VH-VL binders against Transcription antitermination protein NusB (nusB). Designs and how they scored, part 2

Target 1, 140 residues: Transcription antitermination protein NusB (nusB), of Caldanaerobacter subterraneus subsp. tengcongensis (q8rad1)
Amino acid sequence: MNRTEAREWVVKMLYQYDVSKLPLEKIFENFYEEHDPGEQKEYIEGTVRGTVEHLEEIDREIEKYSKDWPLYRMPRIDLAILRCSMYEMLYGNIPVSISINEAVEIAKKYSTDDSPSFINGLLGAFVREKGLEEGEANDN

## First folded at step 7 (VH-VL; framework fv_tislelizumab)

Design a2 (from W3 with heavy chain S31T G98S)
Fold by ESMFold2-Fast, scan of step 7:
Structure a2 (fold): chain C 140 residues (1-140), chain A 119 residues (1-119), chain B 107 residues (1-107)
Amino acid sequence: as target 1 above (140 residues)
Amino acid sequence: QVQLQESGPGLVKPSETLSLTCTVSGGSIRTYYVHWIRQPPGKGLEWIGVIYYSGSTNYNPSLKSRVTISKDTSKNQVSLKLSSVTAADTAVYYCARSYDFWSGYMDVWGQGTTVTVSS
Amino acid sequence: DIVMTQSPDSLAVSLGERATINCKSSQSVSNYVAWYQQKPGQPPKLLINWASTRESGVPDRFSGSGYGTDFTLTISSLQAEDVAVYYCQQYSSTPYTFGQGTKLEIK
């Protein structure tokens, strides 16, 4: 599968980790029963494991930019998207423009009508404050 | 706590349109999905359809030509219309909620309203 | 459409003994399975979601397991209040479908 497909699966896995009591190893096992990630395996496992490992830090950043909206009131799909994108930008060496654009597209597909603009605004504020802004890039 | 309550006529004549309303209290239909499920006497559960936060709908193909689900967010109500009813549509009708696109299980259900189709 | 088939149709178990209900899907539904309990005159009550996650407030004697096409609901030590019809449901794809139900009785 390509990187765009892999990112959707990362978000879905983070979502399942959030809403179920399943360990990550079981979530990966379930995925591999039906899917072959090919070259995306390292990206998928690395991003999911890394996001979970840094969850407390990432959630603090999301809370900072959520306009006084507590995380427990946030749509769970939005939270999974934000967690994935922040990890990608902080630790995954994924260009910010690509990560944010992909996050917005996933929100359009699976979440609320308000989610794309909410996610874009929050991630944009995060990137500006952290000084993560960069020029044009390609995410192959 | 969130509660769902169905209401509508207990008796509908064959060939008429069944109209039911689900009233939600303690929460907003803007923040979750609302489903309709029915159960004929002594039988199992049949999923009728769902209305998403966007107002988009998805229906069971077996009922799609006869069913319409709509909502009025200002009244916090969801409606079900089923046209051209027959005796086979006699059932208890439930509304129930689910959280989002991936969590399609129903955690809060109404008490159910009984609909009998007879002359 | 995905067909959900439960076994057995009815089950009689003595108080304090283990009850096991099975559910098979006609194609893989991953872990997108929920279990419901329905008592006469009441709506279904959610017990388990994501095949194995217990809903808040549900006693720990209830557990779910399985993946793909084979799923199990287990009641480790049956109590009188557990007499009900149990349904599995898949939410992997629409139309969402339920098993035919398993009636659990005291032996």
Scores: ipSAE 0.659, ipTM 0.874, lowest interface PAE 1.5, mean pLDDT 91

Design a20 (from W3 with heavy chain S56Y, light chain S93Y)
Fold by ESMFold2-Fast, scan of step 7:
Structure a20 (fold): chain C 140 residues (1-140), chain A 119 residues (1-119), chain B 107 residues (1-107)
Amino acid sequence: as target 1 above (140 residues)
Amino acid sequence: QVQLQESGPGLVKPSETLSLTCTVSGGSIRSYYVHWIRQPPGKGLEWIGVIYYSGYTNYNPSLKSRVTISKDTSKNQVSLKLSSVTAADTAVYYCARGYDFWSGYMDVWGQGTTVTVSS
Amino acid sequence: DIVMTQSPDSLAVSLGERATINCKSSQSVSNYVAWYQQKPGQPPKLLINWASTRESGVPDRFSGSGYGTDFTLTISSLQAEDVAVYYCQQYSYTPYTFGQGTKLEIK
């Protein structure tokens, strides 16, 4: 499978972990019963495990930028998407534009009509305040 | 603690429209999906449809031409309308809370309201 | 539509003994299966979701297992309060569909 498809599976696995309370190993086992991740195995497992490992920090970041939605009131799909994207940008070294664009596309497919705009706005605010779009600044 | 309660007429005439209301207390319908499920006498459960956070709906194809689910967030209510009813629509009707698109199970159910379609 | 078929239609089990209810889907539903308990005059109560995850407040004697097309609900030591009809439900595809139900009685 390609990276876009793999990212959708990461989001779905994070969602399953959140709502089902199944151990990660069982979630991976269930996935491998029907799917061969191929080259994406490292990305899928690394991103899922990494997101769960850093969950408290990531959730704290989401809370900073979701003034209208405390985490418990947020659609669980939106939370899974935000968690995946934030992990990718903070620890996965995935370019901001790629991670945010993919998050918005997943939201368009699987979440509410309002979710793509909500997710884009929250992640945009996060990126701006963290300075993730700006590398070595020259003279600005 | 969230509770759901169905209400509506217990008797509906054939060819008319059945209208039921689900009233939510202890929580907001803005925070979750609401499903409608029915159970004919002595039979199993049939999923009718769901309304999502945004008000988007998804219906059982077998009922789609006759079903409308809507919500009024100011009243914390979800409504079900089923048109052109026949005796086959006689059932106990339940509303139930769902979480989201990938979690199609229902964790909190109303007590159910009995609807009989008869002349 | 995905058809969910339960077996047996009814069973009688002695108090303290193991009860096993099976559910088969007409096509793979992965682990997108829930189990409900319905007592006479009451709405269904969610017991298990994601095939094997027990809902909060549900006694440890209830367990679910399975993946793909074959699913099982087990009650390890039947109690009098467990007399009910049990339903499986798939939520892999809409329309969501339920099994026909299994009536569990005390022997």
Scores: ipSAE 0.030, ipTM 0.668, lowest interface PAE 5.8, mean pLDDT 88

Design a22 (from W3 with heavy chain V34W, light chain T94E)
Fold by ESMFold2-Fast, scan of step 7:
Order: sequence, then structure tokens, then C-alpha cells
Structure a22 (fold): chain C 140 residues (1-140), chain A 119 residues (1-119), chain B 107 residues (1-107)
Amino acid sequence: as target 1 above (140 residues)
Amino acid sequence: QVQLQESGPGLVKPSETLSLTCTVSGGSIRSYYWHWIRQPPGKGLEWIGVIYYSGSTNYNPSLKSRVTISKDTSKNQVSLKLSSVTAADTAVYYCARGYDFWSGYMDVWGQGTTVTVSS
Amino acid sequence: DIVMTQSPDSLAVSLGERATINCKSSQSVSNYVAWYQQKPGQPPKLLINWASTRESGVPDRFSGSGYGTDFTLTISSLQAEDVAVYYCQQYSSEPYTFGQGTKLEIK
């Protein structure tokens, strides 16, 4: 599978972790029963584990830029997308334009009509205020 | 606590259109998916369709040509119309709440409304 | 359409004994399976989602397991209040489909 497909799986895994409270090892085991991630294995596991390990920090950032919208009221799919994208930009060395564009596309595909605009706005504000720039690393 | 209450005509004649309404109290319909499910007497459950956050719908292919699901957020109501009914459409009809696109299970159900198709 | 098949159609179990209900899908549904309990004259009640996650407020004697095409609902120690019809449901792909139901009775 390619990186775009792998990112969708990361978001789905983060979502399932949030709503099912299954251990990460079980979520990975389930995925590997049917899918061979190939060269994306390190990206998938690294991003999922890293996001969960930095969850409190990432959630604080999301809350900071959500403009009086508490996390518990967010669509859970939006929250999974935001968590994935923020981890990628903060720790994954993924170029911000790639991470944000992919987040918006996942939102268009699976979340609410308002979600793409909401996610784009929140991530854009985050990037501006953190001083993040393109070219930190190639998305490979 | 969120509660769902279906209402309908009880009896409809063959070839007519069945119209059902689900009134939601204790929460907004805007932030959830809403499903219709039916159950013929003594039989199992059949998924009819869903209305998404956006107002877009998806229907069971077996019923798609006859079904319309809609919602009115100002009245907090979800509605089902089923055209050209026959005796096979006799069932208890439930509305139920879904969480989102990936969580396709239903966590809150109405009590159900009985529909009999008879002349 | 994905077909969900339950076994057995009916099951009689003594109070305090284990009840096991099986559900098979015609193709893999990963862990996108829910279980419902329906008592006479009542709507279905969600018990389990994501194959094995117990819904809030559901007694811990109820457990779900399985992945892919084979799923199981277990009641570890049957109580009188557990007499009901149980349904599995897949939500891996629309149209969502239910098993035909398993009627659980006291032996």
C-alpha cells in the first residue's frame, strides 16, 4: 500500500483506539490478519504509537486552536484526523502541506460537511502560530 | 437522556406510500447519523437506510427505489417514506441513532411503530 | 451484500451455565461487528461493538470475540433476565446486515 492509504489506516486505528479502548497491539494484530503494510509498516506503527504516547500534549494543542469548541464535542473522526496530522507535523517530519492536504481529503471522505473547513482552519492556525515551515522532511 | 419516538398511521393500503416520523428528545439530531430498521412479525432485523450529518442518504439496495429518508433539524425529527407498499412491508419500524461513518452500530433505539399493510 | 449467519437458531441453557452464540460472515468484516439483545415487545439493545468492546452499563458476563468471518457472543453465567433473541450485525460495508437471530431460553 502507498503512503496515502497507510495514513487512512493510521487515522482509522487512532479512531478505533479512541472509541473501542482496544489495546494498540490488538488493533495492529487485527490489521495484519488481512493486510500487509509492506514498506509502510514503520510509518503506520510509528505514527499510531507516537500519537498515543503524545496524546495529552496533542489534545492540548487541538483544544487551544478549536476556538471554544471542547474536544468531547468534536466528531471523533475529526479528532482522529487532527491527532494524526499534528503528530506527523510535530514529530514525524512530514511536510505540513502534505499532512494538512491529506487530513482535509480524509475529512471530505469520512466526516461531516463542515469537517474539511474546520480541520484546515485549525491546522493552519496551529502551523502559523508554531512557526512550522515546509521542507522539514519529504513525505516518502 | 436521549429518547426516540416513532409515529405512523398503523394501517396502510397496498400501493400507497407509508410515512413515518421519528421525534428525538434530549439531544440534537444534527451531530449523529440516523437509521431506519424494520422487523416483520416473528422475523429478524432488516436495515432500511441512513441519513448522514450532511443530509445525504444511503439505502438498502432491495428498497432503494421506494425509500426516502429525510430530517428536519428545526423540529428534531427524522422521517421515512416508503412508496408502493405491499403485505411484505408489514413490520415494526424502528428509528435508531448511529455515531458516525465508521461506527455503523446503533446505540439508541426508539420503541418502534407497528405498520400493517392490508386492504 | 454480506450475509451474516448465526448458530444455533435456538439454544436452551441452565441458569448459571455458559451460553455461546456464533455468527459467521460471508466475507471478512474485520472487527466491524455488533451484538444486540432483544426481549419480547422491546427494541434491540446494543451489547457489544467492535466485536469485543462491551457497551457501557452492560454486565461483564457478556463478552464478544472474533475477527474476520467468525464471531462469538458468550454469556458466562446465564441469568433469568438474559432470556432474549440475540442478533449480530456487520457494519464493515453498507448495506448493513444482521444475522437471523438466536433465541436463548432457560433449560
Scores: ipSAE 0.716, ipTM 0.890, lowest interface PAE 1.4, mean pLDDT 91

Design a23 (from W3 with heavy chain H35S, light chain Y96W)
Fold by ESMFold2-Fast, scan of step 7:
Structure a23 (fold): chain C 140 residues (1-140), chain A 119 residues (1-119), chain B 107 residues (1-107)
Amino acid sequence: as target 1 above (140 residues)
Amino acid sequence: QVQLQESGPGLVKPSETLSLTCTVSGGSIRSYYVSWIRQPPGKGLEWIGVIYYSGSTNYNPSLKSRVTISKDTSKNQVSLKLSSVTAADTAVYYCARGYDFWSGYMDVWGQGTTVTVSS
Amino acid sequence: DIVMTQSPDSLAVSLGERATINCKSSQSVSNYVAWYQQKPGQPPKLLINWASTRESGVPDRFSGSGYGTDFTLTISSLQAEDVAVYYCQQYSSTPWTFGQGTKLEIK
């Protein structure tokens, strides 16, 4: 599968981790029973595991830019998208414009009518305040 | 916390349109999607359709030509209309809450309203 | 449409014994399966989602398992209050579909 498809799976796995009580190992086992990620395996597992390992820090960043909106009130798909994108930008060293554009596209497919605009706005504010710019790797 | 309550006529004549309302209390229909499910006497459950946060809908193909689900956010209500009814549409009708596109299970259900189609 | 088939149609189990209900899908639904309990005159109550995740407030004697096409709901030690009809549901793709139900009675 390509990277765009792999990212959708990452978001869905983070979503499942959030809403189910399944351990990550079981989520991966379930995926591999029917899918072969090919060369995307490192990206998928690295991003999912990394996001979960840094969850407290990532959630603090999301809440900082959600402007007094608690995470528990957020649509769960939106939260999974934001967590994935934040991890990619903070630790995954992927270009911010790619991460944000992909996050918005996933929101258009699976979340609420307001979600694409909400996600774009939140991630844009985060990028501006952190000094991240399009085409730059995040070294912090 | 969140409660759903169905209401509508208990008796409907063949060929007429069945209209039911689901009233939500303790929460906003803008935060959840709402499904309609029915259960004929002594039989199992059949999913009718869902209305999402955006107001978009998805219907069971077996009922799609006859069913319309809509919502009125100002009244916190979701409505079901089923046209051209027959005796086969006799059932208990439930409305139920779901969270989102990937979570199609229903965690909060109304008590159900009985609809009999008879002349 | 995905067809969900439960077995057995009815089951009688003695108090304190294990009850097992099976659910089979006509094609893979991954782990997108929920289980409901319905008592006479009441709406269904969600017990399990994501095949094996117990809903808050549901006693730990209820457990779910399975992946792909074969799923089970287990009640480890049957209590009188567990007499009900149990339904599985897939939500992998619309239309969302339910099994025909399994009636659980005390022997």
Scores: ipSAE 0.523, ipTM 0.814, lowest interface PAE 1.9, mean pLDDT 90

Design a5 (from W3 with heavy chain S31D S103A)
Fold by ESMFold2-Fast, scan of step 7:
Structure a5 (fold): chain C 140 residues (1-140), chain A 119 residues (1-119), chain B 107 residues (1-107)
Amino acid sequence: as target 1 above (140 residues)
Amino acid sequence: QVQLQESGPGLVKPSETLSLTCTVSGGSIRDYYVHWIRQPPGKGLEWIGVIYYSGSTNYNPSLKSRVTISKDTSKNQVSLKLSSVTAADTAVYYCARGYDFWAGYMDVWGQGTTVTVSS
Amino acid sequence: DIVMTQSPDSLAVSLGERATINCKSSQSVSNYVAWYQQKPGQPPKLLINWASTRESGVPDRFSGSGYGTDFTLTISSLQAEDVAVYYCQQYSSTPYTFGQGTKLEIK
């Protein structure tokens, strides 16, 4: 599978972890019974495990930029998307534009009509405040 | 809390179109998936279809040629139309709230409305 | 279409005893299974989702388990108000399908 497909699976796994409370080992076991990740195995497991490991930190960042929307009121798919994208940008060395664009596309496909704009706005604010886009603009 | 309530005619003639309405209160249909499920007398549950918050629909293939689900956000209502009805369409019809795209279970159900197809 | 088959069709259990209802899918549905309780004249009520997650407000005596093709709903100590028909449902793929139902009676 390609990276776009793999990212969608990462989001689904984070969503499943959030709503089912299954251990990560079981979620991976379930995935591998039906799918072969190929070259994407390291990305999938690394991103899921890394996101969960840094969950408190990532959730604090999401809360910081969603003051009007506490996490418990967010669509769970949106939360999974935001968690994945933030981990990718903070720890995964994924270019900001790629991570945000992919997050928006997943939201368009699976979440609410308002979710793509909400996710784009939140992630954009996060990137601006963290200065993540500055390096790409100045030292491209 | 969100509540759903079905309404429509209790008696429909064979070959006619059954039209039912689901009225949502305590929330906006823009934020929910709404499913239609039916239950013939003394039988189990049959999923008819769903309308997503986007307005896209997905129907049970067994009913796809006869069923249309639509929504009117200004009235906060979801409608079910089933054409060319026969006695086999006699059932209690429920509308129910869906959680999201990956969670196809129904957490809030209407009380149901009884539809009898008879001449 | 995925076929959901429940067993038994009918079950009589004494008050305070354990009731077990089984559900089998014609192909793997992972953990995408929900359980509903339906009392006469009422709509179904969601009890369990994700095969084993209890819905808020549902008594602790209800539990779900299983993965793949074999699923179980257990009521650890039957109470009079538990008399109902119980349905499993898969949501792994559309069309979503329900089991035929298991009627639970007091012995």
Scores: ipSAE 0.442, ipTM 0.790, lowest interface PAE 2.3, mean pLDDT 90

Design a6 (from W3 with heavy chain S28T G104A)
Fold by ESMFold2-Fast, scan of step 7:
Structure a6 (fold): chain C 140 residues (1-140), chain A 119 residues (1-119), chain B 107 residues (1-107)
Amino acid sequence: as target 1 above (140 residues)
Amino acid sequence: QVQLQESGPGLVKPSETLSLTCTVSGGTIRSYYVHWIRQPPGKGLEWIGVIYYSGSTNYNPSLKSRVTISKDTSKNQVSLKLSSVTAADTAVYYCARGYDFWSAYMDVWGQGTTVTVSS
Amino acid sequence: DIVMTQSPDSLAVSLGERATINCKSSQSVSNYVAWYQQKPGQPPKLLINWASTRESGVPDRFSGSGYGTDFTLTISSLQAEDVAVYYCQQYSSTPYTFGQGTKLEIK
């Protein structure tokens, strides 16, 4: 599978972790039963595990830029997308424009009608205030 | 608490269009995926279709040519229309809230409305 | 269409004993399975989602398991209030489909 498809699976796995109460190992086992990630295996597992490991920090950032909207009231698919994108930008060394554009496309495909604009706005504010824009050093 | 309530005529004549309404209280349909499910007397559950946040729909292929699901956000209502009804369409009709696009199970159900197709 | 087949069609179990209901899909649905309880004259109530996650407020005697094509709902110690018809549902792909139902009775 390609990176775009792999990113959708990362988002879906983070979503499943959030809503299903399954441990990550079981989520990976379920995925591998039906799918072969090929060269994307390291990206998928690394991004999912990394996001979960940094979950508290990432969630604080999301809440900060969501106009103080409580995370428990956010659409769960939006939350999974935001978590993935923030991890990619902070720790995955994925270019900001790529991560945000992919996040918006996933939102258009799977989330609410308002989600693409919401996600783009939140991630844009995050990037501006953290100085992660194109040509800026990653804040880690 | 979010509640859904179905309403419509209890009796519909063969060849007519069945029209049902699902009224949502304790929340808004802007935030929900709403499914329609039916249950013929003494039988199991059959999924009819769903309307998403955007207003787009997805229907059971077995009913697609006869079904329209729509919503009126100003009234907080979702409607089901089933055309060209026959005795086989006699059932209890439920509307139910879907959790989201990936979690397409139904967590809150209306009490159901009985529809009999008879002359 | 994915066909969901439950077994048995009906089951009689003594109070306090374990009840087991099976659900088989015609193709893999991964863990995209929910279980519902329906009592006479009432709408279905969600019990289990994602094959094994218990819905809030559902007693812990209810548990779900399975993956792929074979799924099980277990009631560890049957109580009188558990008399109902139980349905499995797959939500892996549309049209979403339900099993035919299993009627659970006492004795």
Scores: ipSAE 0.635, ipTM 0.847, lowest interface PAE 1.4, mean pLDDT 90

Design a7 (from W3 with heavy chain Y33F G104D)
Fold by ESMFold2-Fast, scan of step 7:
Structure a7 (fold): chain C 140 residues (1-140), chain A 119 residues (1-119), chain B 107 residues (1-107)
Amino acid sequence: as target 1 above (140 residues)
Amino acid sequence: QVQLQESGPGLVKPSETLSLTCTVSGGSIRSYFVHWIRQPPGKGLEWIGVIYYSGSTNYNPSLKSRVTISKDTSKNQVSLKLSSVTAADTAVYYCARGYDFWSDYMDVWGQGTTVTVSS
Amino acid sequence: DIVMTQSPDSLAVSLGERATINCKSSQSVSNYVAWYQQKPGQPPKLLINWASTRESGVPDRFSGSGYGTDFTLTISSLQAEDVAVYYCQQYSSTPYTFGQGTKLEIK
């Protein structure tokens, strides 16, 4: 599978971890039962595990830029998208424009009508305040 | 707490259109999916269709030519229309909440409304 | 369409004993399975989602398990209030489909 498809699976796995309470190892086992990640395996597992490992820090960043909506009231798909994108930008060294554009596209496909604009605005504010800038190398 | 309540005529004549309304309270239909499910007397559950956040719909192929689901967000109501009814459409009709695209099971159900198709 | 088949159609279990209801899908549905309880004159009530996640407020004697095509709902110690029809449902792909139901009675 390609990186765009792999990112969608990362978001879905983070979502399942949030709502199903299954251990990450079980979520990966379930995925591998039906799918072969190919060369995306390191990206998928690294991003999911890394996001969960840094979850408290990432959630604090989301709360900081989501002033009017507590995380527990946020659409769960939005939260999964934001968690994935923030991890990619903070620790995955994924270029900002790529991560944000992909996050917005997933939101358009699976979340509410307001979600693409909400996600773009929140991630844009985060990037500006953290001084993250376009041009960083993407490690495939 | 979110609550759903079905309403509509209890008796419909064969060949006519069945029209039901689901009224939502305690939450906004802008935030949830709404499903319609029916249950004929003494039988199991049959999924009719769903209306998503955007107002787009997805219907059971067995009913697709006869069914329309729509919503009015200002009234917080979802409607079901089923055309060309027959005795086979006699059932209890439920509306139920779906949470999102990946959690599309039904977590809150209305009480159900009985529809009898009879001349 | 994905067909959901429950077994048995009816089950009689003594109070305090374990009740097991099975559900089989005609093709893999991963863990996109929910279980519902329906008592006479009432709408279905969600018990389990994601094959094994118990809905808030549901007693811990109810548990779900399974992945792919084979799923199980277990009531570890039957109580009188558990008399009902139980339905499995897949939400992996539309049209969403339910099993035919299992009627649980006290022996």
Scores: ipSAE 0.695, ipTM 0.884, lowest interface PAE 1.3, mean pLDDT 92

Design a8 (from W3 with heavy chain V50Y Y105F)
Fold by ESMFold2-Fast, scan of step 7:
Structure a8 (fold): chain C 140 residues (1-140), chain A 119 residues (1-119), chain B 107 residues (1-107)
Amino acid sequence: as target 1 above (140 residues)
Amino acid sequence: QVQLQESGPGLVKPSETLSLTCTVSGGSIRSYYVHWIRQPPGKGLEWIGYIYYSGSTNYNPSLKSRVTISKDTSKNQVSLKLSSVTAADTAVYYCARGYDFWSGFMDVWGQGTTVTVSS
Amino acid sequence: DIVMTQSPDSLAVSLGERATINCKSSQSVSNYVAWYQQKPGQPPKLLINWASTRESGVPDRFSGSGYGTDFTLTISSLQAEDVAVYYCQQYSSTPYTFGQGTKLEIK
């Protein structure tokens, strides 16, 4: 599968981790029973595990820019998208424009009618405050 | 908390169009998937379809040629129309909330409205 | 369409005993399975989602398990209020489909 498909799976796995009571390893087992990630395995597992490991920090950032809405009241798909994108930008060396654009597209496809604008605005504010710049497409 | 309430005619004649309304309170239909499910007397549950904010719908293929689900966000209502009804369409009709796109289960249900197709 | 088949069609269990209801899908649905309880004259009530996650407010005597094609709902110590019809539902793909139902009665 390509990176766009892999990112959708990362978001869906973060969503399942949030809404089910399944441990992360079981979520991966379930995925691999039916899907072959190919070259994307490291991206998928690295991003999901990394996001969960940094969850408290990432959630604090999200809440900071959500105009004081508690995270538990946020649409769960929105939260999964924001968690994925923030992890990618903070730790994954994914160019900001790519991560935000992909997050908005996933929101358009799967979340609420307000979600694309909300996600774009929140991630834009985050990027602006952190002084993040457009990067190269390649990873090191 | 979110509540759903169905309303309908009770009795519909064969070959006519059945029209039902689901009124949502305690939340906006823009935030949820609204499903229609039916249950014939003494039988199990059949999923009819859903609608989401964009007007995006998904229908059970067995009913697709006869079913239309629509919304009126100003009234916070979702409507179901089923054309060319027969006695087989006699059932209790429920509307129910889907939590989001990936959670295709229904967590809040209306009380149901009985529809009898009879001459 | 994915067909969901429950067994048994009806089950009589004594108060305090364990009740087990099975659900089989015609193809893998991963863990995209929900269980509902329906009492006479009432709408279905969600008990379990994601095959094994108990819905808020549902007593801990209810548990779900399974993955792929075989799923189980267990009531560990049957209470009088548990008399109902139970339905499994897959939401792996549309059209969403339900099992035919299992009627649970007190012996």
Scores: ipSAE 0.619, ipTM 0.851, lowest interface PAE 1.7, mean pLDDT 90

Design b10 (from W3 with heavy chain V50M, light chain T94Y)
Fold by ESMFold2-Fast, scan of step 7:
Structure b10 (fold): chain C 140 residues (1-140), chain A 119 residues (1-119), chain B 107 residues (1-107)
Amino acid sequence: as target 1 above (140 residues)
Amino acid sequence: QVQLQESGPGLVKPSETLSLTCTVSGGSIRSYYVHWIRQPPGKGLEWIGMIYYSGSTNYNPSLKSRVTISKDTSKNQVSLKLSSVTAADTAVYYCARGYDFWSGYMDVWGQGTTVTVSS
Amino acid sequence: DIVMTQSPDSLAVSLGERATINCKSSQSVSNYVAWYQQKPGQPPKLLINWASTRESGVPDRFSGSGYGTDFTLTISSLQAEDVAVYYCQQYSSYPYTFGQGTKLEIK
C-alpha cells in the first residue's frame, strides 16, 4: 500500500485505540490478518506507537488550540487525525505541508463537514506558533 | 443524559406517506448522528438510514427511493418520511443515536413507535 | 449487501452455565461488529462494539470476540435477566445490516 493509504490506517488505528481501548498489539494483529503493509510497515507501527507514547503531550497541544471545543466534545475522528498529524510533524520528519494536506483530505472523507476547516486551522496555528513552517525549525 | 422519543400516527393507509418524528432531549442533534431502524412484527432489525451533523443523509438502497430523513435543530427533532407505504412497512420504528462514520453502532435508542399499514 | 447470519436461531441454557452465540458475515467486516440485547417490548440495548469492547455499564459476564467473518458473543454465567433476543450488526459498509437474531431462553 502507498503512504496515503498507510496514513489512513494509522488514523483508524489511533481512532480504535481511543474508542475500543484495545491494546496496540491486538490492533496490529487484526490489521495484519487481512493487510500487507509492505514498505509502509515501519511508518504505520512507528507512527501509531510514537503517537500513543507522546499522547499526553500531543493532547495538551490540541487542547491549547481548540479552547472553544474541549477534547471530550471533539469528534473522535478529528482527534485521531490531529494526533497523527502532530506526531508526524514533531517526531516523524514529515514535511508540514504534506502532513496537513493529508490530514485535511482524511477529514473530508470521514469526519464532519466542519472538520477539514477546523483541522487545517488548528494545525496551521500549531505550526506557526512552534515555528515549524520553515521545515527545519526543529529536528526530531 | 440524552433521550430519544419517537412519535407518529400509529395507523397509515396503503399508498400514503408515513411521517415520524424523533424528539431529542438532554443533548443537541447538532452533536451526533441519528439513525432510523425498523422491526416488523416477529422479525429482526432493518437499518433505514441516518442523518449526519451537517444534515446530509445516507439511506438503505432498498428504501432510498421512498425515504427522506431531515432535522429541525430549532425543535431538536429528526423526522422520517416513507412514501408509498404497503403492508410490508408495518413495523416498530426506532430512532437511535450514532457516533460517527467509523462507529456505525447505536448507543442510545428511543422506545420505538408502532406503525400499522392497513386500510 | 453484507449478510449477517447468526447461529443458533434459538438456544436454551441453564442458569449459571455458559451461553455462546455465533455470527458470520458474508464477507470480511474486520472488527466492525456490535452486539445488542433486546427484551420483549423494549428497544435493543448496545452490549459490545468493535467486536470485543464492552459498552459502559454492561456486566463483565458478557464478552465478544472474533475478526473477519466469524464473531462470537459469550455470556459466561447465565442469569435470569439475560433472557432476550441477541443481534449482531456490521458497520463495515453501507447499508448497515443485522443478523436475524438468536433467542436465548432458560433451560
Scores: ipSAE 0.626, ipTM 0.826, lowest interface PAE 1.3, mean pLDDT 90

